# VHH binders against q9rw55: the designs that were tried, part 16

Target 1, 281 residues: q9rw55
Amino acid sequence: PQVEQLARQKMWNLAERFVAGESIESAIQAVQALERDGIAGNLDLLGEFIDSPAKCTEFADDVIKLIEAAHAAGIKPYVSIKLSSVGQGKDENGEDLGLTNARRIIAKAKEYGGFICLDMEDHTRVDVTLEQFRTLVGEFGAEHVGTVLQSYLYRSLGDRASLDDLRPNIRMVKGAYLEPATVAYPDKADVDQNYRRLVFQHLKAGNYTNVATHDERIIDDVKRFVLAHGIGKDAFEFQMLYGIRRDLQKQLAAEGYRVRVYLPYGRDWYAYFSRRIAETP
Below, E stands for the ipSAE of ESMFold2; O stands for the ipSAE of OpenDDE; V2 stands for 0.75 times the mean of E and O plus 0.25 times the DockQ between their complexes.

## First folded at step 4 (VHH)

Design s20 (framework vhh_7w1s_2; at its last look DockQ between E and O 0.03; V2 from the best seeds 0.00; counts 0 for: pae O 12.7 > 2, grease 25.5 > 24.2, SAP .682 > .668, placed apart)
Fold by ESMFold2-Fast, scan of step 4:
Structure s20 (fold): chain B 281 residues (1-281), chain A 116 residues (1-116)
Amino acid sequence: as target 1 above (281 residues)
Amino acid sequence: QLQLVESGGGLVQAGGSMRLSCAASGFTFSYAMGWHRQAPGKQRELVAKISGGSTAYDDSVKGRFTISRDNTKNTVYLQMNSLKVEDTAVYYCAARLYRGSWYDYWGQGTQVTVSS
């Protein structure tokens, strides 16, 4: 409502540090600025609470426009999507609009040598998302589509191992949803330990690993692990969120590590920004 | 589908020469093409790159190796002269499609062994 609208208007001066604007053009400019510092982008079109097939198709069309605009601007189309935002879920005829729309998006990215990361959502979507990830890797190749594993879930270590035959590109995150203790570790120490296990096992398996964390202790442990095991700087990358620990992003890039920044943009930025401010250390 | 196929390689005596070829298919653009190598017990390293009309070399190979391309054949070459035993490695061709990306597309590699 009006209260949210007024808060949104007043908060933009703070939010612009964490959100790459509301348009494709502003998002591309933000990526170009990062590239001048040796940092790559991962573009995310914000679109929470998409609730109809028509809106899911429109969202997919907007992602395809982003991919085309990125290529035209001379940047790699590297984009994250949530399958729920493009229509994930079988209809009464057994067809999954999300899978259909994901195919359109990945095909366009592949045309331009790009990459699509299938963001993981809450625990109820893990099974269907991993099934669809396997299908899409088979159709398009692991060099064009990746997914996310969340260390807060008990299941993730087993899921990681089960995917090794695909040689998959996986983005490792701690997890951002509030989950029940029946499926997720309630203690931060266990989440952090499982994060290290996921990253180390994926690196040892020879799979391209995206280490998505701002936790400097974990980053230091990864640096030591790759040095100890002869793993080159071309086998993994560090990923961080736009506007968070910009100093650390620049430091890692200057040290010769690959660094990629997750850049949210779009009209639905207020909810994203509110979560950034509310997050506990 | 992007493909890079290396050819050449094999055995050569120290002081000799060898030419590696990399045939590229399935893409119409790249920001840069490079030759990397990996010796037993060492990390993979970039030894030579070509981007537009510009070339660059690792200090270990400067003056001995030359990277070139034939745009009509979509092929990149590595001419290796004055070979040393320490040049022994698996050599990989790789493509970097965008200025702000990394070498994400790789060939399968070709073995070069330099004997004394």
Scores: ipSAE 0.627, ipTM 0.821, lowest interface PAE 1.4, mean pLDDT 90
Fold by ESMFold2, look of step 5:
Structure s20 (fold): chain B 281 residues (1-281), chain A 116 residues (1-116)
Amino acid sequence: as target 1 above (281 residues)
Amino acid sequence: QLQLVESGGGLVQAGGSMRLSCAASGFTFSYAMGWHRQAPGKQRELVAKISGGSTAYDDSVKGRFTISRDNTKNTVYLQMNSLKVEDTAVYYCAARLYRGSWYDYWGQGTQVTVSS
């Protein structure tokens, strides 16, 4: 037990740059520090081993506590969740538990004028996640719930267009799951080009667009695109990871662009990073 | 539901005065409110803001425009004096509930036209 605590402390020295601590309080302090530089937060409660309906509901309860604490601290509640973590695919009494728990979370966020982003996971969950996203936008409005599209999936351009009736707030990412070439572009150049297509089409459709990348070439392309097309800085934001390119985050904010930073936190950071370290030598 | 509705715009001769109002409904709290304007072919720009009793103005309107807030009526005002042709724009009321770097709540806008 004390060996685990020593290992946890040594791992924290490696991870502290990228994780906003274990507690709601440390996460809120990290957001407040970002806000002093004109940068907004995107809070993500880390969870591991959420393997039962009861644990899924407890995780949802913890997300609701985060939303309440952010509001109480004078911070816009802006939280990302994975629907699998709150019970997607676990049917109870004829309803998907993930959808039930997402309703509770989004209702609390809406009460405070906040926002919930539904993370996209592996390709096998895209259909159900987009269908549940459509349901939740219909119930709560696009100003309180958004989702993610991944440029490495062949389907994403079609998915983007299919959602335009919602005027959706979408985060565009390249993708981080290991996907077979039957569903995803194998070459980085194709992923990057499709990323530009997703972003530009979403902006041209008049939808709020989250440009989640550290790729400076793509960031520069977006800057040129919006200027050339008369798209205001209130129509999009750049999103980046906590601890990565803080200089670029501040530079973009100083230029008047909206910038939001992903802030993972929670007691499960150690288990998460231990598994990640074991997977990458 | 959070809503902002502007009123008070119209046509005015240069040198004249005009008062804009912004009625807010559904707000139980707000950190800041302000006025922005968008001239033809230009981007929306800040005109005046009010937060916690503090006010700030764009340099082009200082001394001519005054922002004020009446929390009992849930209303924000922009008094515009000594109007110039370059003040011609659609004026938007804006609000945010929390401290941050931008506004996410906007009114539909009211046209202000200043003729020479």
Scores: ipSAE 0.403, ipTM 0.692, lowest interface PAE 2.5, mean pLDDT 89
Fold by OpenDDE, look of step 5:
Structure s20 (fold): chain B 281 residues (1-281), chain A 116 residues (1-116)
Amino acid sequence: as target 1 above (281 residues)
Amino acid sequence: QLQLVESGGGLVQAGGSMRLSCAASGFTFSYAMGWHRQAPGKQRELVAKISGGSTAYDDSVKGRFTISRDNTKNTVYLQMNSLKVEDTAVYYCAARLYRGSWYDYWGQGTQVTVSS
């Protein structure tokens, strides 16, 4: 037990670069630190492996606590959730548990003028997530709930277009899951190109766009694009992961762009950290 | 207070030209400005929009209508040439702004009537 504790501590010392702590308090402090640098926060409670309805509801309760804590600390709540973590796909009382819990979460956020981003998961959940997103936007407004599109999926350009009637706030990412070639571009170049397409089309459509990437080439392309098309800096924001390219985060903020950092936190940080290590040598 | 005030509408003969103006006040920047129209018994539809240097038009007015903006006057224009009877509608100026969320602001509308 002592050896395990020591090992965990050592690993945490490495992981703290990418994880905003294990507690709500640590997460709030991390956001406050970012705000001092003119950078906004996006909080993500880590908990991807939830297997029971009761645990899903408990997780949702924890997210609500986070929202309350953020508000109490004078921070506008901005939280990302995966619908699977709150019960998507589980039926309770004739309704999808994920939808039920998402309503609770978004209602709380809305109370404080906050925003909930429904993170997109693997390709098998895209349809249900977008459907639930549409429902939730209808109930709470696009100013309080957004979602994510992944450029590595062939379908994403179509998905973006299909959501235009909602004037949605969408985070554009390259992709976070291992997907088969039947549904996703296998080549990075194609993913990058499709990413640009998604971002540019969404901007041109007049929708708020979250450009979530650390790719400086793409960032530069976006800068040139918005300049060429007379799109103001208030029409979009750059998003980056906590602990990754902090220099670039600060630079973009100093240049007058809106910057928001994705901050994972929680006790279940090991899986996330392992993934980050794999991505960042 | 944010205001959009349309002018330039009226009666025109088919084949004629008309220029609409929309003067904006109460804000210094908009993401996009545009013209919409609503004919009797029909839904409101986009006619033309401008964002920065980019313009877009409904297919029914392409080649005939031109949207432009004078930033010094904070005014958007719609030059309408080769007008048709089916262009008869109330024309509305709109501005899209971000204020924590995207909002569309509308003018009061101006009547355009094209006679045969």
Scores: ipSAE 0.006, ipTM 0.195, lowest interface PAE 12.7, mean pLDDT 90
ESMFold2 (binder alone), look of step 5: mean pLDDT 83; pTM 0.848

Design s21 (framework vhh_7w1s_2)
Fold by ESMFold2-Fast, scan of step 4:
Structure s21 (fold): chain B 281 residues (1-281), chain A 116 residues (1-116)
Amino acid sequence: as target 1 above (281 residues)
Amino acid sequence: QLQLVESGGGLVQAGGSMRLSCAASGFTFSYAMGWHRQAPGKQRELVAKISGGSTAYDDSVKGRFTISRDNTKNTVYLQMNSLKVEDTAVYYCAAGLYRGSWYDYWGQGTQVTVSS
């Protein structure tokens, strides 16, 4: 109701720090501002309430419009999508709608020399997402599509190794969903240690690694690791969330490291913002 | 498919000159093109770049190296003068398709060896 609408309006003045606005135009402007500091963008159209095949296809069409707008503005189309938002698990004429729509999106990005990251969701979607990732890498190449592994899951070290034949671009995250202890480490120290293992093993395998964390201890460990192993600054990047530790983003870029910022935008910002506030003391 | 092919490397004596060429195929636009180099056991470093007609050089090569681009041939050049033994490295051509992006595409590299 209206009470919730008023709460959302009140919160926008705080949320504008973490969300690049509600439109493609505002998202493009935010990326351009980051690029003046030598920082790249990863654009994410928020759409956590996509619930029908028609809406999933409309969401995919809006992602394609974003890709076209980025290209027209002179920005590399680098976009993250959730397969659930484009129809993963929904059958359309005997094929998974999410896979069908992902093909359309990746093909458009590839046309412009761009890249699509397939965001990982809760543990129940890991198997199907990795299967579809393998299919899409086979069709478009690892230089145009990547995915995410979550260090809080016990399975992630094995998943990482199983994908080495693809030479995959993987975004390493700790994980943000509430998961049961049957599939995820309940202790933060184990999550952090497993994060280091995922990053170090992926780098050693010669695979492009996106180190997505604000944890300076981990960042410092990665810096020492790449120096010790002769791994160049062109083999990996640090990724951070829009509005979080902008000081650290600029410091890393000034030191010559690649830095990319995940920029969420769109009308469904409220759920994203609520999670950011809960995680940022 | 975008490809960058370097040529013009080889052996040269200190104080000599060498011209590297990089032919780009499979694309109709690029924002920035540049030359990087990597010596054994060292990280790859930028030596020269050209973006929208502006050029930039690493301090170690300023006044000695010149980058230029022929848009009609989709080729970027690196003219290297007054070569030093420490310029010995594998030289890589790179292309960035967009403003502010890192180099998206890289050549296979060409060896430059400067003898004393």
Scores: ipSAE 0.014, ipTM 0.446, lowest interface PAE 7.6, mean pLDDT 87

Design s22 (framework vhh_7w1s_2)
Fold by ESMFold2-Fast, scan of step 4:
Structure s22 (fold): chain B 281 residues (1-281), chain A 116 residues (1-116)
Amino acid sequence: as target 1 above (281 residues)
Amino acid sequence: QLQLVESGGGLVQAGGSMRLSCAASGFTFSYAMGWHRQAPGKQRELVAKISGGSTAYDDSVKGRFTISRDNTKNTVYLQMNSLKVEDTAVYYCAASLYRGSWYDYWGQGTQVTVSS
């Protein structure tokens, strides 16, 4: 209706701070603007309501177009995907469709020296995602595929250690799903402390670590940890969300730290924006 | 896939010179290449970088080290002069394929030991 359409238009005036537009072209322009400040991009094609095998394959095709466009624009193709959006758990000819589509995406990224991060979802997908991550690292190399561990899950500390044989690139997040206390820490203080454990152990193991947080206390603790342990600024990066704490992003980059911004774009921005406005004051 | 192999490391006396080589294979292009080093108990640091013919150096080596590239041999060099005991470290060659990207490809490292 007209009322809802006007409300959506008004919300876009706020959402444009957090979303890099609806097109590949606008997303590329946003990455180029970040790179002028010494900040790298992590491109995320927003996708809601992807429920059929055909839609999953179409979404994968659109991710491949993004990779090609980034390369053509002189930008390293660095892209995050959710395996559920490309068909994880759906069978096609006896194979997992998500794994099949992920192979296509990673192969294209690898062709251009790029990188794909396999976003972690709710706790029920952790086992299958980590199994598929191991398979994909074996096929393409850890320099082209990474994944995410969530500090709110009790299991994550053990999962991190179990992956050390791969020398994996991992993005450490606190976690954004509502999880039961049987699998996740209910208290924020425990989540934050487990986040530090994950980051510090991963760094000390010699693995490339993406510190994905806006929490300055954790950022300061990481800065102190790497200095105390002789860990170079080339062994990790800070990651933040587009439009959040832009001041802090620029400050860290100016201090010589690697900074990467998770940069969502696409027509399905409304759900992403709604989550952002709920989290940011 | 881009692969980097360092050579030219070893033992040298303080005040001496040494040239490190890094042979690149796989990709036909890179936006930037650089040399990093890590001494025991020290943070790994960028020593020198070359990008499109422009060079940059860490203050600790400025005026003593020179980075250069030979596209015919697909090799980048680090010429190290007036070596100090403090230059003792494992030296790593690194490459970035794109502007705004960090060094994504790394060599295995080569040891440089400067004796007094």
Scores: ipSAE 0.138, ipTM 0.591, lowest interface PAE 5.4, mean pLDDT 88

Design s23 (framework vhh_7w1s_2)
Fold by ESMFold2-Fast, scan of step 4:
Structure s23 (fold): chain B 281 residues (1-281), chain A 116 residues (1-116)
Amino acid sequence: as target 1 above (281 residues)
Amino acid sequence: QLQLVESGGGLVQAGGSMRLSCAASGFTFSYAMGWHRQAPGKQRELVAKISGGSTAYDDSVKGRFTISRDNTKNTVYLQMNSLKVEDTAVYYCAAHLYRGSWYDYWGQGTQVTVSS
């Protein structure tokens, strides 16, 4: 309907700051623009309402097309996926469909020297995702697949330590889901403190750490920590969201730190960004 | 200033339906939104959420409640069907602004009372 099309068009004028377009081509162009500033990309294909095995496999096929397009454009593929979007928890021919599709995706990325980050979802998926992460690291190597730990969860410090045998690449985030107080810290101060614990412990363990935050206080604490402990700038990176604190992204890159920007793209951007809350004048 | 304004609540008989609304204003981006509830003598707990590419529900409401969003109005809804006396609670809307940040905003709460 025309009214919904006009609303989508108006929303795109706001969303274009935060979304790298609807197509693979626009996403690749956005990564190339960041790379000219010394900033790397982490591509995320937006997927809403992926509810059948066929749709999960189709989504995985689209991720593989993205990986191929990145390689063709001279970009080392670095892509984030949600295992639920490729079939985690769905049985297909006696196997977990998410694992089957993740193997296909990681194998293609590895072919091009690339990397796949397994995005963490809500607390109910942490156990299965970490089990599948261990399996995939065993098959492909920690240099080609990583995952996410969320500092808002009580369990995350123990999960981090339990993975040290893998020498894992982990993206540390505060957490984006609404979780009950039985599993997650309700207070921001506790989340922020636990974030520092996760990052510092992972760095001290000699594991590649992705510091995914816009919080300058935490960024400054990480900078001081790595200097104090003789940790090189090649052992970690800062990660931020596309369109957020572009000034800080450029500043960190100019200071010689590795910076990577999470770039969502795809046809499903409207469902994701239509939740925008405009400032009341 | 970010605000969450809840509406729709009140008294309904068991087996009935009710829709709660939560209008968000004062910010340009919201990563996740959801509904929590607190029954008399119980802890506040998650009912339903919309986050990124997924929705999730507490087991006690699966198949009965549906969370949805009106993209034009910056409003999230909770459609509650086949209501039970045990669903009686104050329902709270919550918003999480960014992926990788912890800025939680809460509505004032709206009372839902289900009578037998």
Scores: ipSAE 0.000, ipTM 0.142, lowest interface PAE 17.3, mean pLDDT 84

Design s25 (framework vhh_7w1s_2)
Fold by ESMFold2-Fast, scan of step 4:
Structure s25 (fold): chain B 281 residues (1-281), chain A 116 residues (1-116)
Amino acid sequence: as target 1 above (281 residues)
Amino acid sequence: QLQLVESGGGLVQAGGSMRLSCAASGFTFSYAMGWHRQAPGKQRELVAKISGGSTAYDDSVKGRFTISRDNTKNTVYLQMNSLKVEDTAVYYCAAKLWRGSWYDYWGQGTQVTVSS
């Protein structure tokens, strides 16, 4: 009926703030709009907890189509994937399907001078993800594949140091999963303090650092830190989520900082949209 | 998964009428839907669009074509009246899912031939 149509329309219009559409073409249009403001994109095809090997491989095929479409549109492919979505933990022909599919994706991105970020998930996947990250960096180079460290985990400071031999590109986040106090700091102040430690140590180590936060206090502290230590604006970037603090994104870009926006898209948007609403006041 | 399927079309004499249908499946919603056409040797052009309750038309068809939507059937129609030989083209149904998106979903096209 008309009433149901209007309710769905309102829901779609609200979700549009946080999601760059349901299609590859709409996601590319959103990146192009950001680039007109001097802001880069990081494309994320939505899809978590994919249950079958065949669906994981189809998802990987769709990511490769995204990379090809970005290249065809004149955009350097920069894409985030969750290894669980491409088969991490599923064995096919004696190998981890996630690793096999990640190789296909990274190889295609590398053809076009692109970059793949391996998103970190809940704490149970940290060991295998970091092991697979090390393998992939060895095969493709740190200029084509990166990963994420979460400051809410006690282990992350040690994990960061253990990766220095790779000169890795790392996206620093606070963390968004519900984790037990046995592995994660329960207090926000400790999470924020550990976030600063991760960022500052990674910058001092000479590694490309992605500062992924909307927290202005942390952003200001990073600005002061890089000035005090003679770290150039080409050694790091600020990253934010699509639809959140657009004013701050534009301000940082206008000040000459590198800014990249994480752009989720796809039909499996409801879970992502729900998380964004819960986190946004 | 997401599909637009056109039906109708065919041969009609100048001055006649024809109605095209576009059935959308795999969608729960679209922000806008439209009819485009491409004549041999010419660029594809937008003919008519519908977004919510609002409609818009290309000047070449204004007053002759009417776009409408049946939400219960998830189907968009193009009623074409007073057809001209110049209306001969392949007609495509297209959907725009988000306000900020392009027309990303296209049907396979249906041929309309207007004879003198």
Scores: ipSAE 0.000, ipTM 0.101, lowest interface PAE 17.9, mean pLDDT 84

Design s26 (framework vhh_7w1s_2)
Fold by ESMFold2-Fast, scan of step 4:
Structure s26 (fold): chain B 281 residues (1-281), chain A 116 residues (1-116)
Amino acid sequence: as target 1 above (281 residues)
Amino acid sequence: QLQLVESGGGLVQAGGSMRLSCAASGFTFSYAMGWHRQAPGKQRELVAKISGGSTAYDDSVKGRFTISRDNTKNTVYLQMNSLKVEDTAVYYCAAKLFRGSWYDYWGQGTQVTVSS
């Protein structure tokens, strides 16, 4: 409708610095711009309300097109997916559709020496996601598939330790979903302390660690920790969101640290942002 | 870059009212804006948040505090009514830019002292 079109246009005027456009082409151009500053990209195709098996498979097909386009543009594919968007929890021919589609996506990325990060979602999906992550690492190798642990969850320290046999690549985040106090720390101080524990333990275990935060205190603590423990700059990276603290991204890259920026793109950006800013407790 | 600057703190008598302001510069879009506070000898807590047109409050301030936003001024407000001595704290404005981020952007804090 006309009212929605006007609202969408106004939102885009503010969101255009945080979203890499609506198309694969615009997303690729954004990654190339970051690479000129020594910053890598992590591409995320926005998709909300992917509720049918057919839509999940179509979304997986679009992710594969993204991987092919990145390769064709000379970019090593690095893509994040939500397993729910590709069919996790939906049975098809006696197998989880999300696992089936994830295999297709990871296989394509592996062809081009790329990497797929399995985004973690709310607490109800942690068990199945970690089980599927273990399966996929066994099939494709830890150099091609990683996952996310959320420091706001009580369980995350134990989950991290349980995965050490895989030598896994893990993206550490604080957490984004509204969770009950029965499973998640209600206080920011506890979340931040647990974030540090997750990062430091994973680094000490010799596992590739993605430190995904804009919190400069935590970044400084990580810098001190790796120096104190003789951990090289090739063993971890800092990750940030597109358009956020661009100054800090450039500073860290200039200091010789690996920096990767999470780049959301796609036609569903308006739905994504409007839901986020309209979310109620 | 996002910068948050608080104002409006100070000394107020119990039962009084005070309004805190948080001016955002750089960019004004965020998933959520919140007011946190840290009382002497206590942990920091989130007391109010606004995300789009939706608001939420900690039980200790419900019915007394109101968070609001003026998009034309790029400013978020915390209206504090029926102030109690236990509301004495340093109040921090903070921004969460995407649902997947924590409150990684913080103001410097403003002191609110409620005297009996």
Scores: ipSAE 0.000, ipTM 0.169, lowest interface PAE 15.1, mean pLDDT 84

Design s28 (framework vhh_7w1s_2)
Fold by ESMFold2-Fast, scan of step 4:
Structure s28 (fold): chain B 281 residues (1-281), chain A 116 residues (1-116)
Amino acid sequence: as target 1 above (281 residues)
Amino acid sequence: QLQLVESGGGLVQAGGSMRLSCAASGFTFSYAMGWHRQAPGKQRELVAKISGGSTAYDDSVKGRFTISRDNTKNTVYLQMNSLKVEDTAVYYCAAKLYRGSWADYWGQGTQVTVSS
């Protein structure tokens, strides 16, 4: 109510650094600003846990509207979705609703030469997400759909190798969920080293690799690796979060590397921004 | 700033039950919450977590412990059944505030002692 309304007004001056606004129009404008600096965008419609099939389908419809708006603005659509937000795990007429909605979204992006990244979530969703990713690559092609592997999971090196037949576009991340030691490395140093293994193996396999990290030691190691192995700057890109290390984003772009920024937007920005500020006192 | 306060620990006989509570204040939302434990002379381990309606458990407690969340109270619970002497530890509540966060917020811990 009123206290939340006043808090929203006060926080927007700080929030504008980390989120691309509440509307599709503001998100498109943010991508256009990045493109003027030689940096590409990856749009993410913010949505907290979605608990009903109708809301999941409505969320998918809003993602499709975003894709259409990006195309209309002269931007090649590049969008990330979480399958849980579009109905993964919910049965509708004998089919997984998330898969049904993902098909609609990817089909629309493909019409415009665009790309959809299937965000990876906690470890309990890895098997179903990778199975659905394989299905969607078979239907639409690896140039239109990608997914994410998380270096904190023991399984990720094996998962990466198992997907080589698809020549997949994969975003490599460290991981962001609380996971038990039975499935995830408890030591940060092991997570960081496994991240390097995932990136280096994927690059050597000839697969398009998205290096999503703000860690300069890892970025420097990737730069040295590609130079040593004759891997061109068109075979990979660096990805970072909107408003974080803008200096590094611009530096990498100026050095001739491909850079893409993950841009969250939507009415749920207040929750996202509140968490950001609480994390960093 | 976020603060986590655990309650519900204490002494219980083997085979008994206990419920731990963790109340979160200083923030409106959390992406994930969970319980860790540390036994004397051992490293801290993840026991259970909840994120976006999905739950996960360490193999040592699966089928015996249940994690749940009351979003209205911003509180996470750990229901512990069929307690074993080996479950004796300090139990810590932890929260991850947003999807990309590597920082975990921790409570002060609550002692659980299971006697034979």
Scores: ipSAE 0.000, ipTM 0.196, lowest interface PAE 13.5, mean pLDDT 84

